# Ledger of designs, part 71: VHH binders against o26223

Target 1, 191 residues: o26223
Amino acid sequence: MKLLWTSQHIKVTVHIDGKVSKMDVLEAIKTRRSIRKYQDREVPEELIDKILDAAMCGPSAVDERPWHFIVVRNREMLEKIPEVHPYGAMVKDAPVAIIVCCDSSLEKIPGFWVQDCSIASQNILLAAHSLGLGAVWTGVYPLEDRVEGIRRLFSIPEHVIPFSVIPLGYPAENPGTRDLFDPDRIHLEKW

## First folded at step 3 (VHH)

Design q18 (framework vhh_7nfr_2)
Fold by ESMFold2-Fast, scan of step 3:
Structure q18 (fold): chain B 191 residues (1-191), chain A 124 residues (1-124)
Amino acid sequence: as target 1 above (191 residues)
Amino acid sequence: QVQLQESGGGLVQPGGSLRLSCAASGFTFSNYWMSWVRQAPGEGREWVSSISYSGSSTYYADSVKGRFTIARDNVKNTLYLLMDSLKSDDTAVYYCATYKPSGITDRYSHFDYWGQGTQVTVSS
């Protein structure tokens, strides 16, 4: 079957107060919030696949695409994350988490993997939001204690660097929207 | 045990100035980003300002830019907020909070520790 995407077939949804609505890209960017409280509901594998597909669509320096992802659904493993990540308390209550990693063997230009993995992490957050899920980016790199803790917990090889841990699930909270536009940060032609 | 203790709040008239202090103990203060967060009556918590561990980088909420200055003394383990041109909208309990850069998406969350707060009232 061939899937044709039109305005009538876009599968972008937002689950707010039990309601489902369609969302375009700008609305997704502007309304995405960090979500740390999750419903006791499993996230379908199909949605995780869509999120990871979106994560890999980001630009990368010299097309190095150094990202690898660990999908964690095991409750015992999720419950251990707060032991090695101080801001990971909410992960134990999430139905799933994605660990964004850099495979340093794929690095073609020094240091740009941080930007590549940041882009992948943000795409995960936006894709999750567009699919009616909530997520939060919890930082791992460059904090060496967290990097080593996550590495040991998930048996990550030394040439692979854990970058972020992103718990996600159906949201059990609805933070208010923000108006963050600041014209003082926009300079025309010169500083 | 991380301990944060605010002081310097009080009643001040509009246009006045106050200097808040936060005494820190129980951790290596010079290794931590520090923040001020306030909560006005009937409102949620609002991030006000943050300062890097060295003091070389400072950040301010748009509502306080040009009026407030965050500073730190790593020898005395003390965080400061110098507040000028105070407005009635600045009335709030001001909290000192320990904040590390960690790739978090929301600056109001993931604070390690909070102080007890100090009340600032701007009224005629």
Scores: ipSAE 0.000, ipTM 0.119, lowest interface PAE 14.2, mean pLDDT 82

Design q19 (framework vhh_vobarilizumab_d1)
Fold by ESMFold2-Fast, scan of step 3:
Structure q19 (fold): chain B 191 residues (1-191), chain A 123 residues (1-123)
Amino acid sequence: as target 1 above (191 residues)
Amino acid sequence: EVQLVESGGGLVQPGGSLRLSCAASGFTLDYYAMAWYRQAPGKGRELVAGISTGGSTSYADSVKGRFTISRDNAKNTLYLQMNSLRPEDTAVYYCAARPTSWYKGLSEHSDYWGQGTLVTVSS
């Protein structure tokens, strides 16, 4: 017998920079969707600041916090990203993109920076969603050609590794939410 | 005590319709995925339709487009709307509930079943 399982979310109101969020944490996680179409509307710097603050609040291995961020608003630079990232075509149409990078000089435990930067990237997506914006994670690392292309395009030094490119803006699409809960992937006490 | 009671079965002619209900008592539907199964004489029990706690539905190929499963958590009741009934739909229909394995109240990971309701499609 295989029945469809699902979880019920619990609503909690969260303060963001002294302001009350109207979306609880579980709702934000469950309703966040990749957004690839954006309104022709500027994103205020205050919202980018809030998103980056949230990105830096993630846990990191041995508290190494190796992340650095490049905020790209220049239209000419955004239009060049698809030339070095085949699945980044939507970036040229976004009002802004954030490039998540690892400064390898800050790394304390070899290899864990990938997890650290993944956490930072997901926090960017969730924070953007909670603020009424849409975003999508486009992968850079570990694809060598994309890493090198992004590095050259944004003058990133050799000891810094570009990890992801996240375009964001006010959404111009509204994909429905998904019920992704799969109880077959949960094992009690042992495999 | 977890109890499921089916109702709405009966005799109908081919092409007719029936609506089955499953009333739950002793628990709240909010934490249970629900399903309808059927068993024809001399055959094994088969899954007909399923519905998650969030309302996502699934159907057996043999009933797609003809049957609709729905739930009303406020009334603690599960439904199966059966349209365009065929003689092959003749069976005892069972309501089933499965608790979410890792959600609160987990004392046993087992399905709960009703006693069944007979549906006969015959001229």
Scores: ipSAE 0.000, ipTM 0.083, lowest interface PAE 21.2, mean pLDDT 82

Design q2 (framework vhh_7aqx_2)
Fold by ESMFold2-Fast, scan of step 3:
Structure q2 (fold): chain B 191 residues (1-191), chain A 125 residues (1-125)
Amino acid sequence: as target 1 above (191 residues)
Amino acid sequence: QVQLQESGGGLVQAGGSLRLSCTTSGRTFDDYAFSWFRQAPGEEREFVGAISWSGDSTDYADSVKGRFTISRDNAKNTFYLQMNSLKTEDTAVYYCAADKYTPSFGYSQREYDYWGQGTQVTVSS
């Protein structure tokens, strides 16, 4: 039993708690930042379950939903990730990491699993942020040495491709605000 | 899809400062994360510092934290390594690198990065 809650539970919980409000998705998207420093504080399992539920709600090509997730809390295992992912040094200091994987046996359209797993990864980042956590996407696919290193470290079968490693925790840093809106990248009617 | 060229290397005395530049001739400078590496004779290349494609995140090797600063200037298609309080141990060939993959936000990817030719930095006692 990996998930404690379904999408229906989330709706019921909001109603029961009386915390009925219009979710400001735009604020979550605009204020999410990559967080690489974490408090020495446990992330409750129920929050991880909510994040994974949100990850699975993303669209996928022909509804193939090829994603699988590995939740890593073991400190020894987290400390080994930087050995196979040179730019994942922050992972050893996180209380938990989620590895997003593609089960190629579930793929219906060749190549679209990359987009599917990208969407799942972004949903993890947004859901974590909305719950008061910080996270960062560290790239695995398409770097073959990282793919094979992560595969070996976590006993991932050959038909499953590790896509991203996302450490998360309560943030111990507060990145500055950013203004990313660029009207020069918006074209009216035609390029 | 990006070509990199270092400049600004040279001889400097211990305690001095030096700024390295890495100029790109690619089309999509703003889409790449950039890093600096260095290699002393007979040693492997080691990571020095990185800056994300957005410029919002930087990371440094423990040996250079507080002394070196990486920055980027998107208008000039150039990124920099400002080296302060130089030590003789900092003597190495410095290489700039660009991450080819957008999902690698915040950090370059060593074996798959585009690389410059290197620039020699020599710190005398």
Scores: ipSAE 0.000, ipTM 0.113, lowest interface PAE 16.2, mean pLDDT 80

Design q20 (framework vhh_vobarilizumab_d1)
Fold by ESMFold2-Fast, scan of step 3:
Structure q20 (fold): chain B 191 residues (1-191), chain A 123 residues (1-123)
Amino acid sequence: as target 1 above (191 residues)
Amino acid sequence: EVQLVESGGGLVQPGGSLRLSCAASGFTLDYYAMAWYRQAPGKGRELVAGISTGGSTSYADSVKGRFTISRDNAKNTLYLQMNSLRPEDTAVYYCATKLSPYGRTWDSQEDYWGQGTLVTVSS
């Protein structure tokens, strides 16, 4: 017998959650995992539009909303990202990536753009998960070599700072869920 | 409560066609790879066709060009279109999954199986 497709054998338990299309917000937050393996399947433009809409809905300091986004679908460009981002190897296998950027000319309060772009990045991850996609946040800022590498690769102006690279696709892995609740990190009334 | 229910089997003449359906419940189909297996009388189960989480398909050499595996995510249903049927295609056909997003090779250790639907190709 001759077959073409490969698989990753993972243990399936009663805790496997296949209900991504019906997730409430709390479920989406608790079940989102970093996904680094993607199907060879295109992500529809409509889903990218929904994800970017969600990204721009985050709160920002003094409503400065300094974020800009680059959507990368070009195979040759995706394949060059690992050359300037050592831990971005999975990006070359993704059908699409979103680069979250800060336009410093829109910044009203120095330094808060990092929080603004972090919020936008997390919204991308949650929106992708809620739509049945997988994604992972790969860090760019504050690592100078990665910032300059990504800037040059995508012709980003000097007043714009690339913050994160987020590959997205239909998941080709299922890492399961995590139990991260730690009551020792909660202090009532005082430290 | 993962459940798989096959339908569409029956008696057909050599050269005929049948379309099998597998209705899935308890999970979202498009998040997981699915497969069709068959078991002829007196033989073990064999993998017939597989489909990964929306894109990649694979087929046993004996059915390539004749069978087509597909999925309808809106209906949470897996299909097997069988054309140019031969007497040697006579078997009970099973829908199966391991609730993994990946495609599969010859590993027949699925975790979830349907009850099966009988296909008889005879004149």
Scores: ipSAE 0.000, ipTM 0.105, lowest interface PAE 19.1, mean pLDDT 82

Design q21 (framework vhh_vobarilizumab_d1)
Fold by ESMFold2-Fast, scan of step 3:
Structure q21 (fold): chain B 191 residues (1-191), chain A 123 residues (1-123)
Amino acid sequence: as target 1 above (191 residues)
Amino acid sequence: EVQLVESGGGLVQPGGSLRLSCAASGFTLDYYAMAWYRQAPGKGRELVAGISTGGSTSYADSVKGRFTISRDNAKNTLYLQMNSLRPEDTAVYYCAAHGWTKPSYLRESTDYWGQGTLVTVSS
């Protein structure tokens, strides 16, 4: 009777393996690596909620925010992704994957949904990394066979375009960080 | 499979003690607020004691000072230490795990309930 009201007064504190993520933005960007090997561990729903919240916080052309997300935890479905995505073999070993989609009915300016979904995809990768998870962006759009394969597999409507498949989990590899800074690609005032 | 299993119930005399355990399987308690509820004959379920993920506790007025809730996340187990038991504590005791306070990406709260364990306080 008053069970829900009383339970709502209990403070809930969430931890990630007893650790609080304290990585700043620059550290997250510089140390994030594509992770394709995952521990046999479930990713808590709370972490997926945080990642999706972060994904939706990106800038979007004329604020169209056309992104939709499919969260896949079903092992049989994860195992079918490599059949329609040649570079998605690692997805079968991931505990979960997020499919980033564009709802074209929300598109206000032609073509900018690609940038919008790219921003959402990168935010997923950065958020996952900051929370102690590993992830990798596997490309779907603009390869028509992959687009249609993923659409069919997940019952995606024709007005929705699957953009990327991002498997994620607790990392089972540490590839180390890369130093990619190249000053020759920076031009002052003119080319 | 996902489940909570209570144990430790039984018959005890007034003034006695019992320790209830609630073992979780198929998920980890680390991310759940936990609680003990009870249902006495002819009454609805009532919250007896609650514990947050961080260890903050709350108790029903009727059991405060007599019952202690605790959690052992390493053993994936919730406990209720019941001291100075009274006939009015006779009830089926249920453990519950309450997930995140807002709806998850699954569009629902993640709550798990045990099957219950009977505690009878009688001479």
Scores: ipSAE 0.000, ipTM 0.266, lowest interface PAE 13.1, mean pLDDT 84

Design q22 (framework vhh_vobarilizumab_d1)
Fold by ESMFold2-Fast, scan of step 3:
Structure q22 (fold): chain B 191 residues (1-191), chain A 123 residues (1-123)
Amino acid sequence: as target 1 above (191 residues)
Amino acid sequence: EVQLVESGGGLVQPGGSLRLSCAASGFTLDYYAMAWYRQAPGKGRELVAGISTGGSTSYADSVKGRFTISRDNAKNTLYLQMNSLRPEDTAVYYCARSTPWGYKDLSQHFDYWGQGTLVTVSS
């Protein structure tokens, strides 16, 4: 096996629109958009580390934290993802993708791993956005053909379930913001 | 400043066992994946074993089934249990900090964080 080691002497400075800035949590949530077009530009390892740190900070049912992550930078492997994921065409053009997985041996409460991995996936999207990157959640689970295709492609053990594939990179598109607030979906005191 | 202090090395006969320890200071072990590396006389450094923050492990083919890596986050300490030792296991053993996901991908430009501990397997 291989071990990737980075010096802790390396310091990372994150810039958003050329400035080091603090993005408000509500602003990040409201302005995050799915990004499917990426610049031909490498994403620094340090930013991926920050995103994965954020992914692991989500709440988890009875603290089971069943998530595992595969980081894919190899162009040949990225190009094979669309062959097993029909809506993953953009992945081959991304500089990197993260595959969110569930280790079922870590599950303490049946079925809650789906919620756990959804939380991890959303944290990846929000963290990427806060760091000036774009990303999109492409669904794997519960579609059996995609689950098995991704499993075979990345040599994922039978007790581990691939949940989502999230390509990310510097955005090459800028979709506008959305006004999604709908007061008809809010009920006071009772249904 | 990160400091990793290896201990537990020594002289042992073929077939013997040793347990190496790595005491970490300057950071909390719970946040980081960790690894054991070794460098034999006249050879380059090589990965021996890696462990993730969650306890998932990886091993070099040469040590699989004989060595066991483990961590005690409460004591901020990493261990390597070495069984059925062979003369070719003779090396200086180093522990190192890895990125949270990086313990599976060996860089040939890695460096250790301590002085290492010498393991000699001979009669």
Scores: ipSAE 0.000, ipTM 0.104, lowest interface PAE 18.4, mean pLDDT 81

Design q23 (framework vhh_lunsekimig_d3)
Fold by ESMFold2-Fast, scan of step 3:
Structure q23 (fold): chain B 191 residues (1-191), chain A 123 residues (1-123)
Amino acid sequence: as target 1 above (191 residues)
Amino acid sequence: EVQLVESGGGVVQPGGSLRLSCAASGFTFRDYWLYWYRQAAGIERELIASIYSGGSTNYVDSVKGRFTISRDNSENTMYLQMNSLRAEDTGLYYCAASPTLYKGHSETQYDYWGQGTLVTVSS
């Protein structure tokens, strides 16, 4: 290939002392998969704290950081999510879920909160994966029925918009990895 | 029960053709992204082709122009037409289905998997 970027540039990391390091950033990005089946095993609070810390470290338009998070561990509440989110059936079997929300009163640039909350959601998925957990992004915004359903279920005020529901747990499935690199989507200098 | 069942695998000579089928039961096929994966001996499972209900398709470069993915939502069945088969195409072919809300979603999720069907290309 004439281009300098290929999937083969990502290496298994072995330290000079012969020890394999924990997952680096590129490995986490390339091997993260959506996980919808979870072990019957609790997720420690310290791991949730680390995940939320990572979520809040994302870049945000004019540093507005409009994100708020609801952590749901209550079994009865998790079991109600599929009633308002048709693709959220797996949430009832997860030990915990995080709902990513936007506080619209914190928005400084109209519309950029969607990008901000997308960044927070992806950081949750990557952080979970790096810590040995599995997670999946289930979409809420911009589907009005799901936004309203989640809002009512979790008593979310009108100025706050639920963006995504992310169930998390120790994975009970391994979908394998994907080779998604497509050089036809890369344009040099111009389209 | 929810199930995906592959069929159509077999032994074929290089340059030959096979058509794989993936029949779904226990869920609505219409709103799902559908995928064919290949697992070759000693190699990790690879995504070969995908199709959305709106007709959008994607293929790995090694099969572009040779393989065609299609779906019949009324019959709850997906197909993979494989032409000009090569020895490198040998492997277990798995179908998978994942719900998605949007074309161009940044990740594909696999809720349901088949058991696999063996394709052997041998000269």
Scores: ipSAE 0.000, ipTM 0.094, lowest interface PAE 18.7, mean pLDDT 81

Design q24 (framework vhh_lunsekimig_d3)
Fold by ESMFold2-Fast, scan of step 3:
Structure q24 (fold): chain B 191 residues (1-191), chain A 123 residues (1-123)
Amino acid sequence: as target 1 above (191 residues)
Amino acid sequence: EVQLVESGGGVVQPGGSLRLSCAASGFTFRDYWLYWYRQAAGIERELIASIYSGGSTNYVDSVKGRFTISRDNSENTMYLQMNSLRAEDTGLYYCARDLPSYGTKHFSEPDYWGQGTLVTVSS
């Protein structure tokens, strides 16, 4: 089952209000870091639901919303991801990972699903950060071997394309801040 | 300030073993993902082994089961244990430090490299 905030979930289960984010949107954007080291601590289902709700709120080309998500908590499955993703070693140490996928049957305009799934991936990172979690985007598409490897591991059908693997958890590292604003990249009225 | 210094290279016969060391200084070693790269004559430098700051490891298929990467955070040193060496393992071996955690993790992104240590596997 997909973990989503819906009226049905409210009616059939008791949802405890999660911790409210204390950072505004600009602070969240500016302070988010890629977190690759996690505490040995489970992430509540409620927080995953909030993250996935945020992921689906991104804009998509002609409102096609082609994204599907696999939530992986099974330790044996998490430990197998580094076997098919050479830069996903940290996934083995994470309590949970989200695999962002494109359902090609939902495509209205060929090719724009890459941008759509990128937006969903970034929303996962920002939402996780706002909720006190850390996450990192590990790339799957467009690398054919990784796409095939992830598809095989998670029994993903041929019409669905795995796009990214995002491990997340409570952070066990605190990377520093840096000033990334570069006014030389801003051009007024002409190049 | 940041330094990575390799040692342990040498000449070894096929089927032999060798242990490389990478001594690090000038940064908080325990917080960084670290790599071993290999460069053979006429071939681009390739990533052969990686070790995440939490201890998890990855290897390219050609060395899996023969090479073991490890780290000692108390000594600020990374190691590569190489067993069952083959002629194709001949090359310069570089240790490298990954970029700080700002971007996506699609590829290795070394920001500092060691000077390289030569491994020669001769017939």
Scores: ipSAE 0.018, ipTM 0.491, lowest interface PAE 5.6, mean pLDDT 86

Design q25 (framework vhh_lunsekimig_d3)
Fold by ESMFold2-Fast, scan of step 3:
Structure q25 (fold): chain B 191 residues (1-191), chain A 123 residues (1-123)
Amino acid sequence: as target 1 above (191 residues)
Amino acid sequence: EVQLVESGGGVVQPGGSLRLSCAASGFTFRDYWLYWYRQAAGIERELIASIYSGGSTNYVDSVKGRFTISRDNSENTMYLQMNSLRAEDTGLYYCATQHGYLSKPTEFSYDYWGQGTLVTVSS
């Protein structure tokens, strides 16, 4: 660990399992990439706890916070996900996956839970990236066959809707970063 | 039962036009991302045009402005309108489909592929 000084701010390095990591919020947002190849390494429970804490810190409509999370580490269960989610093939190779769910009994304003669970899903991706992990958002809702397949596989009650499946692990690929800034999509005062 | 049926390939003169069709049976396009791939002799198969469930389209630079991908969910058919055809457009054209999701599909993850239709541009 060391403290790094700049003219603008003090930069701090953090140790995570013997690694030094440092990433500000804008850097995390700009450099996060979907990761679909994972090392054969377990993800510590402490990192999953930090990711889930971050997931629950997102804004939600009228503070309804309808999200629930299923953490899947069981290899047999991970291997069954591609059977009900055709583009979840990478999930069977991940050490862990998080299923983001909406408990409809917590919904205060109809329809906004989709935005709430999208925010939670993105926070999982950003938190994982900031902790040196890779992850990818695989869509479940609104595809009815995937919703029912995941529900049955994980014994999810009828009033709970599985929204996304996010496999994560230590990355075994590096797709690099993207420059996505497009000023033509910015309009001042009017369209 | 479940298949993609391609049509519209053939021989055409340089500068000519062709429209390829890809009709689905046994499933519906509504929630699928739709793709046209081209396999030319001695060249790796490449994605040339995409249309997503929301209607957004993408093209490789070599066909941009000349080719137009479209979809008709009510007819369960996808099209590729090819204008100003060049000799280098010669190849096997494949349609492919995949359920829409928020992560990028891989070629191994496609639900269905067509059998390919040959387009020959010659004088």
Scores: ipSAE 0.000, ipTM 0.106, lowest interface PAE 17.9, mean pLDDT 82

Design q26 (framework vhh_lunsekimig_d3)
Fold by ESMFold2-Fast, scan of step 3:
Structure q26 (fold): chain B 191 residues (1-191), chain A 123 residues (1-123)
Amino acid sequence: as target 1 above (191 residues)
Amino acid sequence: EVQLVESGGGVVQPGGSLRLSCAASGFTFRDYWLYWYRQAAGIERELIASIYSGGSTNYVDSVKGRFTISRDNSENTMYLQMNSLRAEDTGLYYCAAKESLYPGTSHWQGDYWGQGTLVTVSS
């Protein structure tokens, strides 16, 4: 059964599976913005599961798929992240953060795990946006102090490398879309 | 407070030269990608030159070989040296600073723009 209701010009369509209005892929890519201000509102576990499913669907060199994820909801732990990540101040105000990690024991070709974890991180950002959430990628690797700080804080073993910390939540800011198309960056046939 | 202030515009004859300056304050200048844009009558604002945090540069074909973009991170200033000026170079010149999408920053500040400086190339 599909229910459609409206209130003050807001329309919501609910499907039997619980899905609400969808954003197409190109719209999601073009309208995703980094969000650093979050509502004081919990993110349901179901949405985190959907985001992590999307993260694991990224292409990976020789299908090594070296990614592991730590989901952090504990307020005391979120508040400690800025102590080891100088540019992670917004994480303490987020309801949840995902730490993207590489398990080096799964690496088949040296060096490609960076691309693999970057792809997973971007999929997290796009999936969050498509579900009505905001998120921002804060970098950990290759900054040694941040890598070791995050490792120590979350008891990450030596063969696992923390790559990024992605706080997310319902957005409390709305930066407009940007017109970023730059034809000067497109070269035909040669540089 | 973030500011970009352009200077050096003026009136010159065809074939003349001008040096534009863009003085920056309120952000970590060395980490930003820096641009010169031009807005001519009847034309949308266009990117003409860029200089990245590592020092590499790019130019549109119409100014390549005539214009040189540079940056002085110690003075928080970007420059545009314009030589062999043509009537078509007439316009408002804007400097802009854009933070790269570097993972690791908690201080998203967006793009910064100057107010523009007028360059007129007249006979």
Scores: ipSAE 0.000, ipTM 0.093, lowest interface PAE 18.7, mean pLDDT 81

Design q27 (framework vhh_8pnl_2)
Fold by ESMFold2-Fast, scan of step 3:
Structure q27 (fold): chain B 191 residues (1-191), chain A 123 residues (1-123)
Amino acid sequence: as target 1 above (191 residues)
Amino acid sequence: QGQLVESGGGLVQPGGSLRLSCADAGSIFYINAMAWYRQAPGKERELVARISWGGSTNYADFVKGRFTISRDNAKSTLYLQMNSLKPEDTAMYYCAAETPSYGKLTDHSRDYWGQGTRVTVSA
């Protein structure tokens, strides 16, 4: 359904059956983990729409917002991704994947689209986590073979660059949380 | 911040061979496609051969079967083996580490270019 995620004027209300997520922003950031094992369950369109709304709310250089998204649910297409992405084996087992793309016709400042699409990708991961889903960022750009492989597989036009492939679903693993704070990386006043 | 330095050009007789090398003299490891271009006097710069990070190759029709492009990712070095050289191959040869060639993002001003190495094929 393209109507739910093609118009930015539409307000989507997501109903979470049973448990309501109460994760605050800091908790979401600190507890998000890459999830590569998924339950054999479809992700509702309403949750995908909410994730894509969050992706488009990221800051963007000169407000260029060059991102476009392809939502892939077709099993045959998901099964072909590992053929062009060697570290994308888990994608074939996911119920859905989002391909984050840059439309170069929307670029206002050269080169910042990489940061813009990275921000969109991270928002997808955080939004998925906050909704009880698991996801993982699999890298496409700047690896030319992966970029061209994904472009051919999904008929992506020449002015559009596939940036990342993010499979997602209800998690079938729980890797726990990490303690990543390193004070040696903090410099006061000068290097 | 990348620097590309070509070497291996020179004067050779028709039917001879040369091996061009392109080293990243900077500390930047550019993981994208690399290419050899050439420019003859009074002509536009044209693609000779291209190689992806993974080793997939594309060649201009005028060099197929004669030239071989290869890369050593551990040494950040690109090569062009040139066999059965013809007078028409006389040109400045340029190494490029490409940004992806997609629509408006195919601007060659964003590629890393070397200074070029001269190849002259004469009897």
Scores: ipSAE 0.000, ipTM 0.143, lowest interface PAE 16.0, mean pLDDT 81

